# Ledger of designs, part 31: VHH binders against DegV domain-containing protein DR_1986

Target 1, 281 residues: DegV domain-containing protein DR_1986, of Deinococcus radiodurans (q9rsy3)
Amino acid sequence: MSIAIVTDSTSDLTPEHLAALGVTGVPLYVLFEGQLYQDGVQLSARQLVEGVRAGKAIPSTSQPSPAEFAQAYAQALEHADEVLSLHISGQLSGTVGSARLAAQEFGGRVTVVDTHTVTLGLGLQVLRAAELVRAGQSVPQIVQTLERVYPQADLRFTVDTLDFLRLNGRIGGASALLGGLLNIKPLLVVRGGRVDAGGRVRGQKKALADLAEHVRRYVSQHGGARVAFLATVGGEEDRAAVRAQLSDLHFQDMGDHEIGAVVTVHAGPGAVGVALEPLSA
Below, E stands for the ipSAE of ESMFold2; O stands for the ipSAE of OpenDDE; V2 stands for 0.75 times the mean of E and O plus 0.25 times the DockQ between their complexes.

## First folded at step 12 (VHH)

Design J1 (from Z1 with S112H; framework vhh_7sr4_2; at its last look DockQ between E and O 0.94; V2 from the best seeds 0.79)
Fold by ESMFold2, look of step 12:
Structure J1 (fold): chain B 281 residues (1-281), chain A 123 residues (1-123)
Amino acid sequence: as target 1 above (281 residues)
Amino acid sequence: EVKLVESGGGLVQPGGSLRLSCAASGFTFSRYMMGWYRQTPGKQRDLVADITYEGDTKYGDSVKGRFTISRDNTKNTVYLQMNSLKPEDTAVYYCARGSTYYDILTGYDFDHWGQGTQVTVSS
């Protein structure tokens, strides 16, 4: 049977990239200055950061409705026999709950997955799922493969400040890093579907070196890796610096990615990270 | 309404065989994963076996090689063939339907359960 993939905008794969893959992305929303904007459709991360820097308003986010997922599923099922729907961690957002509710209307044709990750952690799962669809795997086989990969997947990043995570209630175990010394850079991971502490170092230069060294160690330990490089607006130079430290290393390059507006509301500008998966599953 | 009705339980001697059936109605059976669980008094339900709608199977360690799960999508029925039965297989056996929700850490949730059928293995 033919399979359509649906994801949400927190995968941080651009609408153009998703369209090229034949994948549907359901946008979440940014609420900014009293107005709702569809992530990656009506508001870019750059526009969000420029707006925040120009004013005192603090944005927030909201999940898609069940009705919006139902519409996406109905449209996908016009061209496919089944839907595989992959979403941001339920520990970080109600998005998967909206998708789950909508899926009930489709008589078992829609499988909804809580991926327990976000941004290119989710994006890499979407890319792998698309590869597996092309390889002829069934939905149960694809899900089983993602389950085998997940324990070896990694999402590691640094933020300029924990304030965005704290104010929006997604700080998780990273709250253990609060109250650190001046110029201490937090290192963060996604663990158990939540943001968690990955350590701390003094200064941005050491934080970027830690990200690069983490990739190098991962490649050594696993005999290879798929690596995506991430930044929110303002972190692009630092993302390039992490990549430059790895110019001697061989890995499957999954590209440079801009973190979208919804995730930027929570991570803040100037964030930099890497998403990693094993080379094969 | 979703309905799962187990049958085929009973009393059997050690080393014997028994076939459980679960008749399903109220949903599109061929689109759902199905499973068998068992429970002894005072203990949690244990996975015995599950089967995807594509026919892939998984078994609990204590029953692997002795039990076989299968399904007939034309009859909306899932089966558990139990061979080489042991006294420790004595339990209430429950049929369960997998939800369309997958948690990447824990697998499929089961969202509907039958009333159970008693299997007793005694010499």
Scores: ipSAE 0.671, ipTM 0.835, lowest interface PAE 0.8, mean pLDDT 91
Fold by OpenDDE, look of step 12:
Structure J1 (fold): chain B 281 residues (1-281), chain A 123 residues (1-123)
Amino acid sequence: as target 1 above (281 residues)
Amino acid sequence: EVKLVESGGGLVQPGGSLRLSCAASGFTFSRYMMGWYRQTPGKQRDLVADITYEGDTKYGDSVKGRFTISRDNTKNTVYLQMNSLKPEDTAVYYCARGSTYYDILTGYDFDHWGQGTQVTVSS
């Protein structure tokens, strides 16, 4: 029984990577200057940031329609027996709701998963799922594996400002970090499907050091790790700095990744983070 | 229309056995997870057992080793064999169809239910 994987653009996996994995990505939307743009297709993260820096209003985001998912599923089922559809946290987007509605039309052939994470947190789950599909596992087996891995997974990041999260209503528990002192950098974590506070430090240098230290502790605790390095536009040097601090550490390097337009709307420019998973479930 | 019809409930003495059946119709049975729940008046409905379309099973802690869930896809039927019944097993038992939605924190949910069948264990 063949399985096709579907995800959404907030996985922040590149089109080339998705293609290599045989995974279909459905783009979310950015509402920018009164127009809707498909994430990563019609609007890049860089274009978004440039617009914002030029004084344009901070955009909003929206989920794909059920019809768009239905189309993706229909196309997938032309060549596969089943579809596994993995999506951004339902607490952060209505995407999984749209997917669920669409899935009802396919008589049980489509399984929709709320992954309770975002960006390369979701991306790593997609990668894991793809590996398991290749290994010949069934959809129930795959989702059970993902369930086991999830509590051990970690997604942490720092931002230049909490304004983007606040403005878009995704700040979650990180609201506790509002009103901080000058030069305070928030340490954020995605936990339970929402953004939460992981701490705060003075200065960007210390924030990056804390991210690196977190990776070290994680690797030590789990006896290894899959590590993905993340950045929004403007955070590339900082991402490299985090990586450089870990040059002596052994882990499975999942690469450098750019966070896409939709997630950038919420995280803002200059954000840096890491997505972690254990080597084995 | 999705239909689930339970049967096999009744009165039994402690230590006795019952076999519940749930006849399903209105959907492709072999593509869905199935489950049994039970509920007593004033209490929440609790999972007794569930079974994937591939035959993988999960049980509530209180019924492990005593109850067995199984399915026959050729008959569109899910079964619950209940052995070594106890008074504490007295409840209305419901058959349920699992949704095709999976929450990695909570697992599968169920989107359709039968009318329920009464199981009473009493001396």
Scores: ipSAE 0.822, ipTM 0.935, lowest interface PAE 0.4, mean pLDDT 95
ESMFold2 (binder alone), look of step 12: mean pLDDT 80; pTM 0.809
ESMFold2, look of step 14: ipSAE 0.659; ipTM 0.861
ESMFold2 (binder alone), look of step 14: mean pLDDT 81; pTM 0.816
OpenDDE, look of step 14: ipSAE 0.818; ipTM 0.932

Design J2 (framework vhh_7sr4_2; at its last look DockQ between E and O 0.93; V2 from the best seeds 0.00; counts 0 for: pae E 3.6 > 2)
Fold by OpenDDE, look of step 12:
Structure J2 (fold): chain B 281 residues (1-281), chain A 122 residues (1-122)
Amino acid sequence: as target 1 above (281 residues)
Amino acid sequence: EVKLVESGGGLVQPGGSLRLSCAASGFTFSRYMMGWYRQTPGKQRDLVADITYEGDTKYGDSVKGRFTISRDNTKNTVYLQMNSLKPEDTAVYYCARGTYYDILTGYDFDSWGQGTQVTVSS
């Protein structure tokens, strides 16, 4: 049985990477200045940030329609027997609901998965799923593997301000970090499909150091790791700084990634993070 | 139209056995996950067992080793063999169809039967 993988734009995998994997990405939308833009297609993260910096109102986001997913599934099923559709946490977006509704039209040939993560947390699951497909695993086998990996996976990041998360209603447990002293940087984690507080430190330097230390501890605890380095626009140097602190550590380097427009709407510019998974389930 | 019809419920003494059946129609049975849930009045519906279209099974902790879920795709039927029944197993048992998978909770289901009452009492 041949399997096609479908995901959404919040995986933050590049079009080139998706193409190389044979994965179809369905874009979410950014409502910016009264117009809808497809994430990464009609609006880049950089364009978004530039607009916001120019004084434009912070935009909102929306999920693809069921019809758009149905179209993606129909196209995939022209060449595949089944579709595995992996998506951003249902607690963060209605995307998985839209996908689920669309899947009903295909007689069980489409399996929709709520991954309970976002950005390269989702991206890493997509990558692993693609590997397992290539290894000849079935859809049930793949989701079982993902289920085993998920509790061991970690997604952590820091932001310049919590205003974006707060404004967009995605702040979750990080609300506990609201207020406080000047130069306090939040340490955030995606846990249980939501954004939660992982702590707070004084200064960006310390925040980046803590991210690096977290990676070290994770690698030690798990005997290795897949590590992806993440940044929104404005966080590229900080991302490099985190990476540089880990130059002596051995892990599977999953590369540097830019967080897309949709996730940037919620995280804000200058965000830096890491997505981690064990080497094996 | 998707239809799920449960049967096999009833009254049984503790330590007894029952075999539930769910007859499915209105969809390609072999392409879907199937599951059994149970619910008591005033409480949430809980997963008892589910089975993939490939035959892989998962059970709730309270029924492991006592219950067995199986399916016959030629008959479009999913079964729940319940052995060593306890009073705590008393509930309405529901058959369900699913395709959606939640990484935290497992397969979720989108179609349900009317339910069948199972009562375990001396």
Scores: ipSAE 0.597, ipTM 0.832, lowest interface PAE 0.6, mean pLDDT 93
Fold by ESMFold2, look of step 12:
Structure J2 (fold): chain B 281 residues (1-281), chain A 122 residues (1-122)
Amino acid sequence: as target 1 above (281 residues)
Amino acid sequence: EVKLVESGGGLVQPGGSLRLSCAASGFTFSRYMMGWYRQTPGKQRDLVADITYEGDTKYGDSVKGRFTISRDNTKNTVYLQMNSLKPEDTAVYYCARGTYYDILTGYDFDSWGQGTQVTVSS
């Protein structure tokens, strides 16, 4: 039975990457200065950061509609027997709710998954799902595999400021990091589908070292890893610095990735992170 | 109109057996995940067992080895065979269907039956 994969733009796999995989990405929206822009289609992360730095307005984001998901599902089912739909945490966005409403119209042919993660935490699950489809696994088998992987998956990052998370209502348990000493850098995780505190360190250099040490510990603890390196606009040099600290370490390199416009609204420019999962399913 | 109708509940002595059935109608049964949940008064519903449309099963820890879930796609029915029943198994048992998956907590079900009472004397 042929399976199409649908995800949303917060996976931060580029439209070109998704197209190469045969995966459909449904864009979320950025609302800026009274206009809606489709994430990664009508507005890049660079354009967003440039507009915000011009100082005119505070952007926000919104989920795709159920109608947009229904259209994506109908198109996918023209060429596949089933859809596996993987999405940003329902605790971070109503996106999975829109997908679930749309799926009700397709007679059980659409399975919707709340992945309880975001950005390349979601993106790595999408990549693994695509691999499992090619290996001939059924939708229930793929979901079972993702369920086994999830407790071992990790998304860890630092931001320049907690202000973007706070202003956009996605700070979660990271609010415990507010009110620190000068030059304290927050370390953040996604835990239970929400942003949470992962610690704090003094200065950016130590924050980048913590990210690198986390990868090293993970590889040792799990006997390997698939590793993706992440940054929002302005964090690219720091992302490279994290990677440079790991030049002696062997892992499956899932590449460098730019965090897209929707996630950047919440994380802010200059953010850096890593997404990790075990080698085997 | 989606309908899930449970049957087979009743009163049984400890160590006894019951077989629950859930008759489904109003949807393409063979394409949906199915589950059994139970609830005691004042508590949330707990997973007893679920079964994929491919036939793969999962069980709650307290019932593993004693209960068996199965499905018959030709009869649009899901079953729960309950053996070695204990007083702690006393609850209302609900049949459920769905295609929504929460990677943290498992299947979330979008339709539920009215439930059937199982009482194990103490």
Scores: ipSAE 0.343, ipTM 0.705, lowest interface PAE 3.6, mean pLDDT 89
ESMFold2 (binder alone), look of step 12: mean pLDDT 82; pTM 0.820

Design J3 (from Z1 with K3Q P14A M34V T40A D46V L47V D50S G60S D61N T74A; framework vhh_7b2m_4; at its last look DockQ between E and O 0.01; V2 from the best seeds 0.00; counts 0 for: pae E 19.3 > 2, placed apart)
Fold by ESMFold2, look of step 12:
Formats: C-alpha cells, sequence, structure tokens
Structure J3 (fold): chain B 281 residues (1-281), chain A 123 residues (1-123)
C-alpha cells in the first residue's frame, strides 16, 4: 500500500525539499497588519522581519482549517492508499486538532501524529518518515519508530528575547527564565511538547558555545547523531559559528535551515538552534 | 460539533451601521478568544477584530475607531458593532474561535469558522 506524507509549514522544510521527497506541506498563517498570509507562500520570513524592523505591528499566527487539511488529504489519496500526517506539537498549536478533525472524513486512511515538537524537530521526523516509507514500512511501523525516536530527539535553541514567546503565549516552562538578570541569553528546549528552560548564560558567545557543547555531548551519549542547524532571519552568522565549532566532530549533517515565518513570529529574529536525532531508530 | 453561526449582515448605505452577531455552541465559549474576519471579493480573508476571554480587544487599523467587538459569555455570543461604514467594508464577515492549545495575548490564532454573513455597503 502506498503512503503519502503530509506535514505543516512549521516543519521548516522548504517547498522544494518537500516536493523532492513527495511530501505535502500545509501552510499555517501569519497575521500581520490585519492581513492573513500563508506561511512561505504569501509571506517569507525575511519579509516578516523587514516589516517588524520597519516598526509595523506585532505579528501573530493561526493554524490551517480542517477544510484545508481535508483538501490536502483528498488530493493525496488520489495517488496513495493512505496518509501519514505529521504535525507541530498540539501543545504549541491547534494544527494537529484541525488535522484530526479532517482525518475523521477518510475512513481510517489518514493517521495523524502529534510529533510533540516544532521546526526542524518536526522536519527531522518528516525526513525519517519519508525514509521509512521508501524502506517499505507500514504506517503503524513508522509511527512506532517515531515513538522510539521522540524521547531521544532534541531541539535546543536560544532567542534574542523571550518577548515573542511570551506575547504569543508559547513561553511554557521557559517563563522560569524571566526576570532578575540583565543581558541574559536563555537556552531553550522543547520538552513534553512545550518550550521549556534549558538554562541561561550571560552573552551570545556563551549561548553559541553551549549549543555546540550540547551537540558534542549528544553525539558522545548516543554514539552519533543526525544534526540540523537552524536560525531565524538575523541568526545566520551565529548558526555558522555553531557549525564551525563542530568541524572536528563526526555526525550526519542534515544541513542548514531557515526557520519560516510562522515559527519566527514566536521565536523572533536572531534565534539560533540545533535539532538532533539518533542515527538509528 | 463546534458551531459558529453569523447573523446581522445586509445592505446598508455608506455612513450607516450594522451589528453582527455570532452564536457559538459545541465548546466552552468563555475559555476562548473569539473574533471576526472578512473576505472581500477576489481578496484574501483578513482579520477585523478579536476579543480575549478576559475582554481585551484588538482591531485591524482599517476598522479601529469605527468597529467595536464585544462578547456575552452568558449567551455564548460575540458581536461586531460596525459604525461609519464605507464601501470598502463590503465583504463576507466570518466569526472565528481561537485555539485551546496556547495562551494568546496580543494576536490571533483561530481554528474554527462560521459560514459567514454578507455585508454590502453602497455609496
Amino acid sequence: as target 1 above (281 residues)
Amino acid sequence: EVQLVESGGGLVQAGGSLRLSCAASGFTFSRYMVGWYRQAPGKQRVVVASITYEGDTKYSNSVKGRFTISRDNAKNTVYLQMNSLKPEDTAVYYCARGSTYYDILTGYDFDSWGQGTQVTVSS
């Protein structure tokens, strides 16, 4: 039975990358200046940041509708026997709820997975799911494999300010990092499907060193890693600096990635991070 | 089972007023942010106004000062009072519910929509 993979735009895999994998991406929305824009289709992360820098209103986001998922599923099922749908954490967005409502219309042919993560944490799971489909695994086998990977996967990042996460209500356990210290650089993780505190350091240089050291520890502890490097607009030099600190380390390089507009609304410009998975599932 | 039913649309002359209502059912209305969107012919759907469960309001720049959003949690209803209407306000107006999955303080994150009600403003 052939399997189509559907994900959402918060995977931060480009439309070109998704197309090469045969994966459908359903865009979320950015609300900016009273207008709704489809993530990566009608508004790029660069356009968003340029607008924010010009002093325009604070943006927000919304999930795809159940109708939009139903359309994506109907289209996918024209050429596949079933759909595996992978999404941003239900603790961060109503996207998985919309997908689940739509899936009810398809007689069990659509399986919806809450990946409990976001951005390239989600993106790496999408890439692994695509690999497993090509290897001939069934949907239940793929889901089981992703469930084994999830507790070992990691998404670690720093932001210029917690303000975007706080103002948009996605600060989660990272609220423990608020207050008291000037020039704090928060270290953040996704844990239990939410943003959580990963520590704090004084200054950007130490934050980047912590990200690199985290990768080293992960590789040592797991005997290898699949590593993706990510940044919002304005964090590209810092992303390169993290990678440069790891030039002597062997890992499966999953590439450099730009965080898309929807996630940028919540993380803000100048964010940098790493997404990690074990080599073997 | 989430239902949002808009009413109160119609034809009005420029400078006039309309009040839109949205009856909500199938969820705990008092826990949700709710709002109004509109879609003019040939254009994308855009936000008009939102109101949090605490009563805090936000408006698009195009309607600020002319439109007022309000909610009645006892009646599971959200309203949009539309004053000083202009021809560019002509659109289908949609009631929308915010998500339960995160705390929304200053923006809009909506997961459910009504069927819409037509507002036509003649010159």
Scores: ipSAE 0.000, ipTM 0.125, lowest interface PAE 19.3, mean pLDDT 85
Fold by OpenDDE, look of step 12:
Structure J3 (fold): chain B 281 residues (1-281), chain A 123 residues (1-123)
Amino acid sequence: as target 1 above (281 residues)
Amino acid sequence: EVQLVESGGGLVQAGGSLRLSCAASGFTFSRYMVGWYRQAPGKQRVVVASITYEGDTKYSNSVKGRFTISRDNAKNTVYLQMNSLKPEDTAVYYCARGSTYYDILTGYDFDSWGQGTQVTVSS
């Protein structure tokens, strides 16, 4: 039985990577200056940041419609027997709800998954799912594997300001870090499908060092790791700095990734982070 | 319309056996996970057993080793063989269809239910 994988644009996998994986990405939307833009298709993260820096109002985001998912599923099912659809945390977006509604039209051939993560947290799940599909695993087997991996997965990042998360209502438990942020950098984690506080440090240098140290600890604890390095626009140098601190460490390098426009709306420019998974479940 | 109709419930002595059946209609049975729930008086409805469309089974701790869930896709029927029944197994048993929605933290949900069948185990 052949399986097609569908995800959304918050996986932050590039179109080229998705194509290589045979995965279909459905774009979320950014409402910017009264216009709707498809994430990564009609609006890049860089364009967004440039607009905001130019004094434009901070945009909002929205999920794809059920109809858009239905179309994606219908197209996938022309060549596949069933669809596995992996999506951003339902606590962060209504995307999985839209997908779920659409899936009802396909008589059980579409399985929709709330991954309770975002960006390359989701991206890594998509990658693993694709690998498992290639290995001949069934949808139930795949989701069970993902379920086992999830508690061991880690997504951590730091931001220049919590204003974007706060403004967009995605700050979650990180609200505890509000106040007294002069020269303080928040350490954030995605836990239980929402953003939470992981701590605070003084200065960007220490924040980056903390991220690197976290990777080291993780690798040690798990005997290895898949590591993806993440940055929003403006965080590229910091991402490189984190990576450089880990040059002596052995892990499966999942590459450098740019966080897309939708996630940037919430994280802000200059964010840097890491997505971690064990090598095996 | 999705329909699930339970049968096979009744009164049985402790240590006895009972086999429940659930006839499904209104959907492609072979594409869905199905399961059994039970609700005792004054208690919440809880999952007893589930089976995927591929035959993978899960059981609650309270019934492991005693209950067996199985399915016949040709007959659109799911079964629950209950052995070594105890008074604490007394409940209304419900057949349920699993949704095609999977929560990475909680697993599959169920979105359709039967009317239930009464199982009473006397001491």
Scores: ipSAE 0.816, ipTM 0.935, lowest interface PAE 0.4, mean pLDDT 95
ESMFold2 (binder alone), look of step 12: mean pLDDT 81; pTM 0.818

Design J4 (from Z1, 14 letters changed; framework vhh_gocatamig_d2; at its last look DockQ between E and O 0.01; V2 from the best seeds 0.00; counts 0 for: pae E 21.1 > 2, placed apart)
Fold by ESMFold2, look of step 12:
Structure J4 (fold): chain B 281 residues (1-281), chain A 123 residues (1-123)
Amino acid sequence: as target 1 above (281 residues)
Amino acid sequence: EVQLVESGGGLVQPGGSLTLSCAASGFTFSRYMLAWYRQAPGKKRELVAGITYEGDTKYMDSVKGRFTISRDNAKNSVYLQMNSLRAEDTAVYYCARGSTYYDILTGYDFDSWGQGTLVTVSS
């Protein structure tokens, strides 16, 4: 049976990458200065950061509507028998709830998955799902594989400030890192579908070294890894610095990625991180 | 047939309060975001407040702390509580529903609008 994959724009896979995979991306929205913008379509992460630096209102985000998902599903089912819909954690966004409401209209042909993660944590699961569809697996087989991978997957990052997470209500367990000394950099993870504390270090160089060391430990513990490198606008040099520290390590390189506008509203500019999965599914 | 019907507008003195209501029908209300826009004489429509289907709210800067948007999915209604009204708030207020329309003409993707309710704030 043919399977179409739908995801949302927080996967931070570019529209061109998604199109090349035959995957539909449903954009979330940024609300900024009284206007609502489609993520990656009407507003880039760079445009968002420029607007915030100009001293305008604090941006926020909203999820796609059930109607938008229903349209995406109806269109996908014109040329596929089933839809597999993969989304940002339900603990971080109402997106999966919107997708589930829409899926009720399609007689069981739409399977909605809460991936319990965000950005390239979600993006890597989308890439794996696309690989499994191409390999001829059924929706139940793909879901089972993703459920096996999820407990072993990791998303680890540092931000310039916790303010964006705090003010937008997505700080989660990372609130334990508030009130640190000057020049203390938080290390953050996604755990249980929420942002959580991963530690703290003194200075940006130590934070980048921690990210690189985390990748080394992961590769050692799991016998390999698929690794994606992430940054928001302003973190690109730091992303390159993390990668450079790993030049002697062998892993499946899933590439460098820019974190999109919606996730940037919550993470802020200058963020950098890594997304990890085991090699085998 | 999508229908949005505003009510609660009227004449009020500066510093006064009004509650606007928008009764919705012809669609599954709980699946959609709703917003209030306003249009003052000779000006373009502007977003006043929006509310998602999960209840997250946002406001234009000039109304923060004075206006509150809310929704009641059981009554298919969205409300705008307007406090501390000023002469500058005089406008026709429109209820709008979010849409799946991809070609955004105004910066919000809204496909359905009410006829509006007039709010006049005058001393």
Scores: ipSAE 0.000, ipTM 0.120, lowest interface PAE 21.1, mean pLDDT 85
Fold by OpenDDE, look of step 12:
Structure J4 (fold): chain B 281 residues (1-281), chain A 123 residues (1-123)
Amino acid sequence: as target 1 above (281 residues)
Amino acid sequence: EVQLVESGGGLVQPGGSLTLSCAASGFTFSRYMLAWYRQAPGKKRELVAGITYEGDTKYMDSVKGRFTISRDNAKNSVYLQMNSLRAEDTAVYYCARGSTYYDILTGYDFDSWGQGTLVTVSS
């Protein structure tokens, strides 16, 4: 293998999927009650939600250290000539910065990419990159493809409350949705590498319908789509409801995914969303 | 009712060729990933080849360059062209349905199977 792929835990790809792809995931951290936990390794999303629901303070998150990335790169380069490292938006985490600092030690053999998205937005890019590696594409070619694709991609979601995003300073443009009326549900989107407002509706039913409609429009505009369905703990039924509304629509189904602990820290429980990409790069 | 029906198995000499077919019914064929599995006596069932909505394919290492998976959505069928057959290819071959992209990538969570068709490679 000439190219190894590295990503971070906010891709929300399972360890099994990462292993099958030959991709290395570096875990971010959750600071919970004064203790650091590796995302998905030492703390699950469910454990986090249970703690929060039990009255524990909302935790914070932090990026991997440069040393941790350096270790991952060194290990990868034992069996690969180059490393392609794909990470969560630099506007949402210092992860890209940490990775870039580490990459400096490897004489240009490590290429770090800010994917300008999160969760399965990032996950889908990792999958795309893996496909392109298998197709024999070079790192520059893959990067070029990703840069072409990510502006066409969409990550849209709704949350029960904006409190989690607000408290952790990731609310971005969605701050415009603060102070809403009772039973107003925010519609959120990741644009330009940050969370932004996509609108607001009254009631969860309409919010879910809006997500489904967004998928329909996207598929229509692009002549198809890869669609991943997302939920934090507590959002599983809502995720199923969105999927059910799309039973008549033809798209490439990328599956149901659970959002991990780090992203849950920011999105909160009960969040549901979709990650979309065009079919072809 | 979801149905997958394999055909085309049989006895073939080493170096020979065989084409397996799987006819699907009871679901929207174009919305599912398809795969071929095989199970040799005393061994676990293993993924041989998979194909996505768009025609992207995955193969196990031992069959790369020899086997080709393809699909015809108009006929609700998936095929496995097997060339340069070897004794170790002897197995019951099964057609499988998967709904997600990850099924092809990981070989995990296929939800429907055919009855299988026996392929015997022997001199």
Scores: ipSAE 0.006, ipTM 0.231, lowest interface PAE 12.4, mean pLDDT 90
ESMFold2 (binder alone), look of step 12: mean pLDDT 80; pTM 0.814

